Miniprotein binders against b1l550. Designs and how they scored, part 143

Target 1, 279 residues: b1l550
Amino acid sequence: MRLPEELLERARDIHSEAPSHRIKLDRVGSFGLKVPVEFKGFLLLAEADVWVSLPEGRRGVDLSRQVEAIYELSNPPKDPFSLCREAAISLLEKLNYADSSGVSIRFDAPLQDGESLKYYGVEISSIASDEIINKIRVEILGMTACPCTAELIRAYKSSEIAATHTQRSLGILEVSTKAEHPDPDKLASIIERAMSSPLRTYTKRPDEGGLVIRSLSNARLAEDVVREMIHLFLEEFGHLPEDTHILAAVRSMESVHMHDIYAERSFSLDEIRKEISSH
Below, E stands for the ipSAE of ESMFold2; O stands for the ipSAE of OpenDDE; V2 stands for 0.75 times the mean of E and O plus 0.25 times the DockQ between their complexes.

## First folded at step 12 (miniprotein)

Design na7
Fold by ESMFold2-Fast, scan of step 12:
Structure na7 (fold): chain B 279 residues (1-279), chain A 104 residues (1-104)
Amino acid sequence: as target 1 above (279 residues)
Amino acid sequence: DPELREEEEAERLADEFRELAERLGYDEIEVTREGNRFTVEAERNGVRIRITVTVDGVEIRITVEIEKDGRRIRFLYVITSPEKFEKILKEIERIIRMFLEYRE
C-alpha cells in the first residue's frame, strides 16, 4: 500500500527540525547494506555501511538519500574501491549539512591458488571532508612454525629432520592514506611471503609434503612475521604519502597452547623511516 | 634524457585532463607547467577544478581539487602502473560530473 503524495505536503519535515538537545553526532547512517561489486573479474556480494556527520542544529539525516546514492553508484556493479571513494564524495555532495561522510565495504577476495581459488578478507573505507582518507584492511591466513621447539628437538638429537609445531596464523595489514587504496592482492602477497608458508585450498601428497618442509625450514615467531611484513611493505609501498599510517599484526593460533600469540606495530611512513635511519 | 621523458609524459597526461575538461563542457581551460608538473584549471557553472599531474620515473601523481558553493575537496592518486591511468581518468570524470549535475 502506498500513501497519497498529498500527505507529504501536510507532514512535518522531521529531519530538518531542531533536535531536543543541540549535540553533534559523528556518524549517522545506514549499516549492513548488501551491494554487488566487481573485483578482478568476479561478481561478489559485499556488505556496506554509509554515514554522514550530523550538525548540532539538525534533528536527523535523510537516510533514503544515503541508500539511493550507493545503489545508484553500484549499478552496474563496479570495483569496490571506486565505489567506496565515489559514494563517500557523493554523500557529502548530496547531504550539504554534513561536515564529513564515510563509506565502508567488506568482502572476501578470491586469489588464484594453483588450479583452484582461496579467499582473504578485505575491508575498505573512504572518509570525505575537505580531503579524502582511504583505508584498507587485509586479513589472510598462513602457516607459521615454531623456531624454539625446532631448536629443542634438534638439540635432543632424536631426529636429523627439524620437527616443530605448526599452526595457522592470521596476518593483518591495515593502511590509511590520502592516496587511493593499495592493491589488496599485493598486501595479501606481502603477508603470505612474511609467513613460514602460505596455505592452500587443496594439495596432492607431494605438494603437501613440500609445503610442510617449506614451513619447517622457514620457522618464524609472530614477532619475526610482523617485522618481515613491515620490511616488505616499505619495499612495495614506500611511495605513499609520508603521513600514511600502517598497522601490521599477526595472530598465531598456537597448536600447543589453549591461547593465541599476538604481535603488532602501528606506524606512519615518516616515523618508521626515521626509526630505521637512526640505526 | 629521463627528465625530458618525464616532462613529455606529464604533458601527455595533462592533455588527457584538458580533453576531459572539454568533454565536461569547460570552455576556458588553463594549462600551466613547472618542470615535470602540469596543472589543468577550469571553471564552469560554479564548479572549479584544478588537476595537477606529476611524473617522476614510473610514478604518476595526480591531485584533484574541486570547489563548489564554498566547499573544496582534494584527493590524490599515486600510480606506478601506467595502465591504471585510464581507470583513474574515468573515476575523476564521474566525480566531476557529480558536482556539475547535482543541485540540492
Scores: ipSAE 0.724, ipTM 0.897, lowest interface PAE 1.4, mean pLDDT 86

Design na8
Fold by ESMFold2-Fast, scan of step 12:
Structure na8 (fold): chain B 279 residues (1-279), chain A 104 residues (1-104)
Amino acid sequence: as target 1 above (279 residues)
Amino acid sequence: DPELREEEEAERLADEFRELAERLGYDEIEVTREGNRFTVEAERNGVRIRITVTVDGVEIRITVEIEKDGRRIRFLYVITSPEKLEKILKEIERIIRFFLEYRE
């Protein structure tokens, strides 16, 4: 049912009224919006959250303007990074009572894997105020092999081939920067290169054997993987502003334990450079 | 001469931003230089833009400031692969156009 527009003209503007309590809110918005995006030749259905700050003297946010901002910018579908940045800036302009705005977009990114595809998780955000802060989080599974068990078996058997347990490990890189979002494929590549081996969507027996042997010959602790991820990150993204913040982490789903092993390091580029140069 | 190449590339990019401002209808455009750093400034319909471009080796830094109705926003691009530049220029143009065209 569509109401006569004259009724809307006579209705109170509830959102602009004084609230019951004069309390500022940090994020008020529309969460869980489905938005089409174009990512490296693929049309994907992403999930988006949009929000703005709400001052203590205003009862509510104009939610329709939030939804309009992101949907207008998503038609036709465009890359999620430009969408994220443009929508955050647009929200701040459209909702002039707000001190800040934000947009977050989540999707599973396809990655070429021989003749097939594999997928990794991507979450990006842009938060706009008098400046814009862009954040990206990439999560991808790989394989690790335990060097401790390998060394024990080598010593026990004097074996030429490392025998040890292998497991799936989740690698995580999160970057918060004033510059544009880093390329997620490059972040995913860094994570995979830091692992004992990458995972495949499909392997035949000979290829599966080769993957396992490669992993066994490249055994790494969770701590080793995090350090290697940081090293590779600095080689690829050392050009970012010095106040760029990074989280590097790995969660190893240990095949010989009922629990996981976790290692992480958070740092700014300025902090890590000083640490590395100090030995 | 690496410094000469950097200055020439920065000047070329500044000229692209000047042309971008002209396409957006800016009339009073000022381009200033400090070595390999160029700044393009313009104002139209209460929307002031300031775009600074610096080239250092293969790295291109672009800072965009937009001021409208007493509010300022500043954002940065750090580009190390030239193929991304065209997309970034179009994004900047779309953002500025939004500020120029949006009316309450």
Scores: ipSAE 0.714, ipTM 0.893, lowest interface PAE 1.4, mean pLDDT 85

Design na9
Fold by ESMFold2-Fast, scan of step 12:
Structure na9 (fold): chain B 279 residues (1-279), chain A 104 residues (1-104)
Amino acid sequence: as target 1 above (279 residues)
Amino acid sequence: DPELREEEEAERLADEFRELAERLGYDEIEVTREGNRFTVEAERNGVRIRITVEVDGKEIRITVEIEKDGRRIRFLYVITSPEKLEKILKEIERIIRMFLEYRE
């Protein structure tokens, strides 16, 4: 049942009142919103968080304006990157007491896998103030094979056939930039190419055998995968602003251990170019 | 030849942004040039825009600044794929329209 609008005229404006304590808050908003998005021909259900900064003299945020901003921009459904950027800017315009605004959108992105689909994780954000900073994190599973155990078994048997353990590994690329969000399919491709082999949704026995042999023939340490991801990233995205920050990481779910192996490197484009050029 | 192609592309894009500003109702539009860098500036209803286009090799850099009610925001696009340009132009138009149309 809808209450009469006359009640709003008689009620106190709680949000504009002085707070109990004069403390600034960094992020106040609506979290876990369900939003439809259009991604490369697919209609997907995404999850969104929207927020603004709250000054020390104001008790609360107008949450209805936050929800209105993202839903107005999501109808009809549009690509999540434009939605993220436009919503962050809209929040800052609509909530003039805020110093900054932000939007995060998360979804599982479909990726063509022969005649079927596989999925990878995407989380994007846009944070607006006097400039906009766009962030994207892509996570996709691949396969790695251990070169150390392969070498030990080769030495033991003096055999050309190196048996070793294989495992699923999670590759991660995170990019923070003043430019628009990088294409997540390209980031996912970089991760998969850096692995010993990609994973498939569907394989028949002969194709599965080929995938395993490829993985064994392309054995890589977690450290190798991270370095290759960085190399491939620079080939594809070296055009981004020099102050662009990247995190490249891999978490290998070791099949012979009860623990994982993790390797990472964070850097700016300016920093990594100077490092590489010194060689 | 390469430098001429960069200047021609930047000029073409600047003209597209001039047309975009005209569609949004700006009537006093200033376009300035320095080599392969073009800037489109306009003001309407207290909303000031400054769009800078630079072309360097295969990279197109578009910087958008919008000022309204004493607040300025700047954002950047770095395009290496021509097929994405049309989508970016539409996004820029929607953002500027948002600033022009919103009233508290």
Scores: ipSAE 0.728, ipTM 0.896, lowest interface PAE 1.3, mean pLDDT 85

Design nb1
Fold by ESMFold2-Fast, scan of step 12:
Structure nb1 (fold): chain B 279 residues (1-279), chain A 89 residues (1-89)
Amino acid sequence: as target 1 above (279 residues)
Amino acid sequence: SEFTVEAEENGVRITITVEVDGKEIRITVEIEKDGRRIRFLYVITSPEKLEKILKEIERIIRMFGADPEEVKELIEEARELAEEILERL
């Protein structure tokens, strides 16, 4: 049942009223929206949050206009990065009382893996005010092999390739920049190349053996992986603005322990270049 | 090293600045409407990326109510400048 629209003539405009307390709110919006996105030839179901700042003198936000804004831009489905940036800007244009707007979009990205696919996590955001700040976080699983145990086993058995424990490790790259979002496939590639080996969706026995040997021959500490990720990031994305902020992290799900190992480094491009040049 | 293209129509002022910095082309877009100003930046490293970004810029500018034909002309001028610079890198 739909109520007659003529009732709107008699209804108060609650959102435009003064609030009970004159307090600014940083983020007010619609969270957990399901939106279709087109990513590198795939139609994916993504989850989006949209929000704006609310000034101290206004009681509420026009939530229906927020949903309308992202819906208009997502039909037909488009690139989630363009959608994110355009929606954030559109929200500021449509809701002129807001000082800032934001959009975040989360999805699992397909990545070609031989003749199959594997998936990695992507979360992006765009926050618009007098400028736009774009953030992307990529998470992908890989394999690490312990170099410490490898050396002990090598000493014990006098073999060239020592046995050691291997485990799934989660690599994380997060980039915040005034430029457009970096390509998540390139970020995922950086993470995988920094690991002892990538993980596969499907392997036959010979390929599985090769993957294990690759990992054992390229044993790396979580600390090694983070440093390599930073090195590879600078080679690929060193052209971004100097105030670009990066988080590089690895969480190693240690197969010989009840707990995980975690290593991270946060930095800006200008900070890390000064640090590297000082050595 | 820096080139600027401007348009002003229906109370919307648009400035597109194309800069070369080393191997990269930087495109800065500034839109001013009803006393609100917003600036955003793109870093272009390939011709394929340029075309995609210019289309996004066009869609964003249109959201502010600028004349479609003026926007097309502005985008085409920015494309020509960026392509010329990119070819010389």
Scores: ipSAE 0.549, ipTM 0.833, lowest interface PAE 2.2, mean pLDDT 85

Design nb10
Fold by ESMFold2-Fast, scan of step 12:
Structure nb10 (fold): chain B 279 residues (1-279), chain A 89 residues (1-89)
Amino acid sequence: as target 1 above (279 residues)
Amino acid sequence: SEFTVEAERNGVRITITVEVDGKEIRITVEIEKDGRRIRFLYVITSPEKLEKILKEIERIIRMFGADPEYVKRLIEEARRLAEEILERL
C-alpha cells in the first residue's frame, strides 16, 4: 500500500529537524543489506553495512540516499573491493552534511580445492573523509600439529615419525592501508602456507594420509605460525605504504585442552622493518 | 620520477599524481569540490591492475559531476604516463 502524496505537505520533515540533544553520532546507516558481487568469476551474495557521521544539529539521516548509493553501484554486480571504495566516496558526495562515510562488505570467498571448492571469510571496509582508509580481514582454517608432544613421543618410542595431536587452527590477517585492498587470495595463501597443512573439503584416503604425515612432519606452535605469516606477508606485501597496519593472529583449537591457544602481533610496516633490521 | 596532471572544470578540481617507487607505480588522486577535499591512493604492480584502477578512478571522478569529456582526457593522460613508466620496469 502506498499512502496519498498529499500527506507529504502535512507531515514534518523529521530528519532535517534539530534533535532533542545536540550530540554528534559517529555512525548512522543501513546495516545488513544484501548485495550481489562478482568475485573472481563467481557471483556471490554479500552482506553490506553503509553509514555516515551525523552532526549534532541534525536529527536524522536520509537512509534512501545510502541504499541508492550502494545499489546503483552494484548493478551490474562488480568486485566487492571497487564497490566498497566507490560506495564510501559516493555516500560522502551524496550526504554533504556528513564528515565521514563508511562501507563494510563481508562474504565467504570460494577457493579451488581439487575438484571441489572450499571457502574462507573476507570482511572489507572503506572509510572516507579527507582520505580513504581501506581495511581487509581474511580468516581461514588450517591444521597445526603440536611439536612439544611430538618430541616427547619421539623420545619415548624412538620413532622416525613423531606422533602428536593435531587440531584445526584459525589464521587471521587484517590489513589497514591508504592503498587499495590487498588481494584476499594471496592473504589466504599466506595463512595456509604458515600452517602445518591446509584443510580440504574433499580428499581420498591416500591423499588424506599424505596430509596427515606432512602435518606431523611440519609441527608448529601457534607462535611459529604467526611469525611465519608475518615473514610471508612482508615478502608479498612489503611494497604497501609504510604506515600500513597489520594484525597477524592464530587461534588454535587444541584437541587436548578444554580451551584454545591464541597468539597475535599487531604492527606497522615501518615498525616491523626497524625491528627486523636491528638484528 | 613524479608526474602530475591537473584539471579544473565546473567547480571540480582534480589532481592525479603518478610516482615511481621501485617496481611499483603509485597513483594519488585528489578531488576538490564545494570546499570538500578527498585524497586516495593506488599502488600499481601490473598493466592489468592499471586498467582496472584507471576505470575506477574515472567512475569516482564522474560521481562529483565533472565534465565527462574532460575527465576522459585526464584519465588518458594519466594512462600514458603510467604506461610509459611501466614499460621501463
Scores: ipSAE 0.656, ipTM 0.869, lowest interface PAE 1.6, mean pLDDT 85

Design nb11
Fold by ESMFold2-Fast, scan of step 12:
Order: sequence, then structure tokens, then C-alpha cells
Structure nb11 (fold): chain B 279 residues (1-279), chain A 89 residues (1-89)
Amino acid sequence: as target 1 above (279 residues)
Amino acid sequence: SEFTVEAERNGVRITITVEVDGKEIRITVEIEKDGRRIRFLYVITSPEKLEKILKEIERIIRMFGADPEWVKRLIEEARRLAEEILERL
């Protein structure tokens, strides 16, 4: 049931009224929206947040117009990166009282893994004002093997196969840039290549043995993985604007400890190039 | 080298700048309407990416109420400039 539309003509416009307190708000919007997106040939359900800034003299935001904007742009489903950027710009155009707008979209991205699929986490955002800042965060699990314990066991039993503990490690790459979002598959690839080995959704026993041997032969500290991720990132994405900010991190769920090991580095492209050139 | 396409119609002013930076093409789009100015940047590393980005730029400009035919001409001009740069090797 719907109320008579003529009631809208004589109802007060609450949103345009003066607020009880003249205070600016940074983010007002619709959070937790379910939106279909097309990603690399897959139709996925993503979760989206949309918001705008609210000036001190205005009581509320046109929430229905925010939802309308993102749904108009998501039908038919399109890639989440274009959707994110276009929706942020659309919100500024449609809501002229706003100084800034933002959109974030989260989903699990499928990645081919032999004849199966595995998934990694993707969170993106676009914040629009007089410029647009795009952010992407990719998280994927891999395997690390401890080189310290490997070396100690090798020294102790030098004539035989070295052993060490292995564990699942979460690799994280986050990029904030004035350019369009980097390709998440390439970010996920960088993380996996920096690890001792990638993880698999499905393995047969011979393949599982090979993965373990690969990890043991390529033992890496969390610190090693972070440095390798940065190195590989610069090879692939060194063309981004110099003020691009990157976070590279690893959380290793150590099999020999009750706690995790964590290593990270935040930097801008300008900052890291100066650091590397001085050494 | 830097190439700029600038057009204005019905209070909407659009500037598209295409420039070479090493092996990459940088496309900067600036839209001005009703005293609001928005600037955004794309870094093109392949011909395949160029087509997707140009379509996105076209959709964004159209959101500002620009005439569809005028926008198509503007995008076609930007495409020619970018493709000329890519062909130079």
C-alpha cells in the first residue's frame, strides 16, 4: 500500500529545514546496501555504503536520492570500480549542498585456482570533492615457512631434509591514489608471489606435497614478505602518481605461538623512491 | 607532449588533457558546472584500458546534463589524440 502522492505536495520538506544545532556532519548516508556487480565475468552481490557531507544549515540528506543514484548506475550490473567512481561523482551532482561525497564497495573476488576457484577480499572507495581519491584494499591468504627454525634444524641434522613450521599468513595491500583503482587481481598476485607459497582451495595428495615442499624451499619471515611485496608493487605500479599512498602488511598466524606476528610499512611513491635511491 | 580538448555548452565546461609520462598516457578530466569544479585522473597503460576509461568518462560527463551528441564528439576527439600517442611507440 502506498499513500496518496498528493500528500507530498503539502508535506514539509524536513531535510531542507534548519537543524536544532548548527553543526556540520562529515558523512551522512545509506550504509550496508546490497548491490549486484560484474567482476571479471562473474555476477556478484557486493555491499555498498554511500554518503555525502552535510552543511551546518541543513537538517538532513535526501537518502532516497542516494539509493536511487547507486541503483540507477548498477542496473545493469557493471564493474565495481566504475560503479564506485561514477556513484561518488553522481552524488555530488545530484546533492548540490554537499561539499564531498563518498562510496565504498566490498566483495569477495573469485580467482582461478586450477580447475576450482579461491576467493580474496576486496574493499574499494572513491571520495569526490574538487578532486577524486580512489582507495583499494586487497587481502589474501598465503603460506609462510620459518627460515630461522629451518636453519637451526638443518644445522642439527645437516645430512637430511630440513624441517620448519609453516602457517597461514594474511597479506594486505592498500593503495590510495588520484588515479583509477589498481587491478585487484594484480595486487593479489603480488601478495601471493611474495609468500612462501600460495594456498589452494583443493589439492590432491601429490599436489599438497609439492605445495609444502615449495614453502619449505622458499622460507620467508613476515618482514621478508612485506619487503618483497613492496619491491613487486614498484615493478607493477611505479607509474602511479608520486603522491600515491601504499600500505603493505602481513599478519602471520604463527603455528608455534599463541599470538600472531605482524609487519607493515606505509609509504608514498615519492617517499620510497628517495629512500631506495639513498641506499 | 600535452594535448588539450576544451568545450563549453549550456553552462557545462569540460577540459580533457592527454599527456605522455614515460610509457604511460595520463588523461585528466575537469568538469565545471554551476560554480562546482571536479578534476579526475586516469593513467593508461594499455590500449584495452583506454577504451574502458573513455566510456566511463563519457558516462560521467553525461551525468552533468551535457548533450549526448556533443559528448560523443568530445570523446572521439580525445580518443584520436590518445591513439595517436599510443601508435607513436
Scores: ipSAE 0.672, ipTM 0.885, lowest interface PAE 1.5, mean pLDDT 86

Design nb12 (at its last look DockQ between E and O 0.89; V2 from the best seeds 0.77)
Fold by ESMFold2-Fast, scan of step 12:
Structure nb12 (fold): chain B 279 residues (1-279), chain A 89 residues (1-89)
Amino acid sequence: as target 1 above (279 residues)
Amino acid sequence: SEFTVEAEINGVRITITVEVDGKEIRITVEIEKDGRRIRFLYVITSPEKLEKILKEIERIIRMFGADPEEVKRLIEEARRLAEEILERL
């Protein structure tokens, strides 16, 4: 049942009232919104979270204004990066009591894989205050092959074939920057190139054999993959602002263990350049 | 080199700064309205990227209530400056 709109003239404005306790809240918003986005020719269903800061003297946030802001900007569907940045700024403009606003959008990105598609994970955010900080996290599976076991098998004098265990490894690149979001396809490419080999959605037996041989010929520790990811990142994105912060990580789902191996490094561009150039 | 375009449209103060850093062009946009100021940055590596970013900047400025026609003229000035710089790289 829809109540008469004239009741709004007599109803209390709950959101503008003083709270029971005068405490600031960092994030108040609408979480888990379904939003269509356009990504490189694909119409995708994304999930979005939108929020603002709430000052200590105000009881609540106008949640309907938050939802209106993102839906207005998402019709017609547009690229998720522009949507993320524009929505964060729009929230800050529409909700004048807020000191900051934020938007997060997550989706699975299609990537051409021969005759088929494969998918990798993308999560982006934009946080607006006196400035805007844009963040992107890309996760994609690849294959690693253990160089330690390969060397032991090679030393075991009866084999002409390089042999070692292989496993799925999850590569992660996360970038926080004052500049616009980096292209996620380029981040995914960096991760795949750092691995022993990429994974495929579908392979025929000859192609599968080639993929295995490639990984065995390019055996890499999780530590090797992280270092290579950083090296490739600097070649592609070294021109970003010096205070850009990066997390590079690999989680290797070891086929010979009941547990995973994990390696990571976080750094700013300024920090890593000083480290590399110091010797 | 550095170029700055300034405008005040319907109480919205906009400053667009275009500067060269190596082979990249940096575009900094500052918007001030009703005592609130926000600054954001783009790093341009190609002509194709420039057009997309300028359209986004135009949409963002318009969200603050600035007149669409005057915003369009401001963006055209910024485009001319950025294109002139790109021709020299």
Scores: ipSAE 0.736, ipTM 0.911, lowest interface PAE 1.3, mean pLDDT 86
Fold by ESMFold2, look of step 13:
Structure nb12 (fold): chain B 279 residues (1-279), chain A 89 residues (1-89)
Amino acid sequence: as target 1 above (279 residues)
Amino acid sequence: SEFTVEAEINGVRITITVEVDGKEIRITVEIEKDGRRIRFLYVITSPEKLEKILKEIERIIRMFGADPEEVKRLIEEARRLAEEILERL
């Protein structure tokens, strides 16, 4: 049933009233929206959250205007990074009582893997106020090979054995910047290059052997993977604003342990540049 | 090398500042409407991305209710000036 539209003239606007308790809210929004996006020629179904701040004197948020903001921009499907930034600004323009807005978009990004595809996780956000802060988190699996065990086996009386434990490791780069979102493929590439070897969608036995040999030749501690990620990040993205904040991390599912190993470093570009230049 | 284009279109004040330093292009956009001001930044190292970024800026400015044809002219002016600087370098 559609109610008569003229009732809008007689009904109270509940959302614009003052609340019983004048307390501002940081995030009021619609979460888990399904949004189509276009990424590198692929049409993907992404999940999005949208929100605004709510001042202490306003009872509620016009939720339909929030949803309208992102859905208007998502048809036809477009680049998720543009969508994220544009939607955040649109929310702030449409909901003039808010002093900040935010949008997050999550999707699995395809990446070429020989004759097949593999995927890595992407979550982006844009927070708008008098400035815009753009954040991207990339997660991709790779392989690590333990250098400590490799060295012990190499030093073992017989030099015939070349082995160590290998495992899947999840690499994470998270970047928060005033500039537009960094290219997720470049972030994923940095993570993979920091690992002992990439993971493949599938391999035949000769290719599988090659991956294992590569990992043994490039054995790295989780700590070294994080350091390498930082080094490679600075080579690729050192041009970003000095207050850009980065988190680099590895969660390794160690094949010989009952638990995971975790290493991380957070820094700003200004901070890490000073740290490196002091050595 | 640097330039600024400014306009007021339908009560929307727009400032686009473009700075070119070697291969880096920094674009700062400031939009003001009804007392609200928002400033955002692009830092690109691939000049071929300039056109896509300018189209995004055009869409954002139009969200504020500025006349589409006047916004298009503003963006075209910014593009021409940016390309002139890049050609010199």
Scores: ipSAE 0.692, ipTM 0.900, lowest interface PAE 1.4, mean pLDDT 89
Fold by OpenDDE base, look of step 13:
Structure nb12 (fold): chain B 279 residues (1-279), chain A 89 residues (1-89)
Amino acid sequence: as target 1 above (279 residues)
Amino acid sequence: SEFTVEAEINGVRITITVEVDGKEIRITVEIEKDGRRIRFLYVITSPEKLEKILKEIERIIRMFGADPEEVKRLIEEARRLAEEILERL
């Protein structure tokens, strides 16, 4: 049942009323929207959040207009990065009472793995005000092999390739920059290269054996993984603005412990360059 | 070297700055309308990326109500400047 339009004209605009308490809100919006995006030739259904700030003198946000803004830009489907940036700006323009806007888009990114597919997690965001800040978080699973146990076993059995425990590890790169979102495939590649070995969706017996041998031959602590991620990031993305902020992290689901090992470093490009140059 | 293209289209003031930083081009876009200003940055490393970003900038400027044909002319000027720089890198 659709209400007659004439009745809508008589209704108070509740959203434009003064609130009972004059307090600014930082984020008001719709969370858990589903929007189509095009990524690497795939059409994906992504989850999206859209929001704006609300001034102290306005009771509510025009939520319908927020939803319209992102869906207008989502047809036809486009890359999620341009969608995110364009939608954030569109929200700010369409909702002129807001001093800031934001969009977040989440999806699983397909990654080619021989004849199969693997994936990594992506969350991108854009926050618009007097400037735009773009954020991307990439999460991908890899494998680590423990160098400590390998050394113990080597000492015991005198083997060139020592057995050790291996585990699945989640690598995380989060980048916040005034530039456009960094390439997520490159970020995922950095994470995988920082680990002992990548994971494979499909392995034949020789390939599986080779993968494990590679891992054993490239044993790394969680701390080693994070440091390697940072090193590789600087090589690939050193061109980003100096105020670009990075979180590099790993969560190792240790196979000999009931708990996970976690390591992280948060830094700006300027900060980390100064740190490295001091050595 | 820094080059700036400026236009005012339907009350929308647009400034596109193209800057060379080493082997990269930085494109900064500023849009001012009704006393509001927004700035955003792109880092261009290839001609293919340049074209993609210029199309995005064009779409963004149009969202502010700027005349599409005038925006197109502005983008073409920015493209020319950026391409001339890329050819020199």
Scores: ipSAE 0.757, ipTM 0.915, lowest interface PAE 0.7, mean pLDDT 92
ESMFold2 (binder alone), look of step 13: mean pLDDT 77; pTM 0.725

Design nb13
Fold by ESMFold2-Fast, scan of step 12:
Structure nb13 (fold): chain B 279 residues (1-279), chain A 89 residues (1-89)
Amino acid sequence: as target 1 above (279 residues)
Amino acid sequence: SEFTVEAELNGVRITITVEVDGKEIRITVEIEKDGRRIRFLYVITSPEKLEKILKEIERIIRMFGADPEEVKRLIEEARRLAEEILERL
C-alpha cells in the first residue's frame, strides 16, 4: 500500500530541520547499491556506495536524490571509472548543502587466462570537494616460493631445482591520485610479474609442472615482491602527479605455518624518488 | 607550454588548462557555479585517451547546466589546443 502523495504537503520536511545536536557528519549516504558497469567488453554487476558530507545545521540528506544520481549515470552501463568520477561530481551539484561527496565501486575484474578467465578484485573511489581525489585498489593472487628453505635444502641435498615450500600470496596495489584512475589491468600485471609465478584457472599436468618449476626457480620473499612491485609501478606510472600516494603490499598464506606473512610499504611518488636517488 | 580556455556558460565559469608535462599532456578543468569551485586533472598519454577524456569532461560540464552546444564548442577548442601540442611532441 502506497500512502497518498498529498500527505507530503502536510508533512514536515525532516531533512532540512535542525538536528538534535549541531554536529557535522563526514559521510552520509546509500551503501551497498547494485549497479551495472561495462568493463573491457564485459557487463558486470558492481556494488556501489555513495555519500555526501552533512553540515551541522541540517538533520538529514536526500538519499533518494543520491540513488537517482548514480542510476541516471549508469544507464546505459558505462565504464566504472568514468561512472565513479562523474557520480561524485554530480552529487555535489545535486546536493548543494554538501561540502564533499564520494563514490566507491567494487567488482571482480575478468582477465583472460588461456582457455578460461581468472578474476581479480577492484575497488575504486572518487571523493570530490574543491578537487577530486581518485583511488584504486587492486588485489590478485599469485604464487611465491621460499628462498630460505630452498637454500637450506640445496645445502642438504644438492638438486638442479631447489626444493622449497610454495603458497598462494595476495598482492595489493592501492593508488590515490589527483589524476584519473590508473588502468587496473596494468596494476594486476605489475603484481603478477612481481610474484614467483602467476596463478592459473585451468592447467593440464605439463603446464602445471612448468608453473611450479618457474616458481621454484624464481623464489621470492614477501619483502622481495613488495620491492619489485614498487620498481615496476615506477616504470609504468612515473608520469602521475608527485603527490600520488601508493600502498604496495603482499599477504603470503604460508603453507608451513598456521598464520600469514605480511609486508607493505606506503609512499608518495616524490618521497620514493628522493629515497631511490639518495643511493 | 601552457594554454588556457575560459568560458562562462549559463552562470557556470569553466577554465580548461592544457599543458605539457614531459611526454604527457596535462588537462586541468576548473568549474565554478554558485560560489562552489571544483578542480580536476587528467594526464593524457595518447590520442585515444585524449578523446575519451574530452568526452568525459563534456559530460561533467553539462551536469552543471551549461548549454550542450556551447559546451561542445568549448571542448572543440580544447581539443584543437591539445592536438596542436601532440603534433609538436
Scores: ipSAE 0.703, ipTM 0.896, lowest interface PAE 1.4, mean pLDDT 85

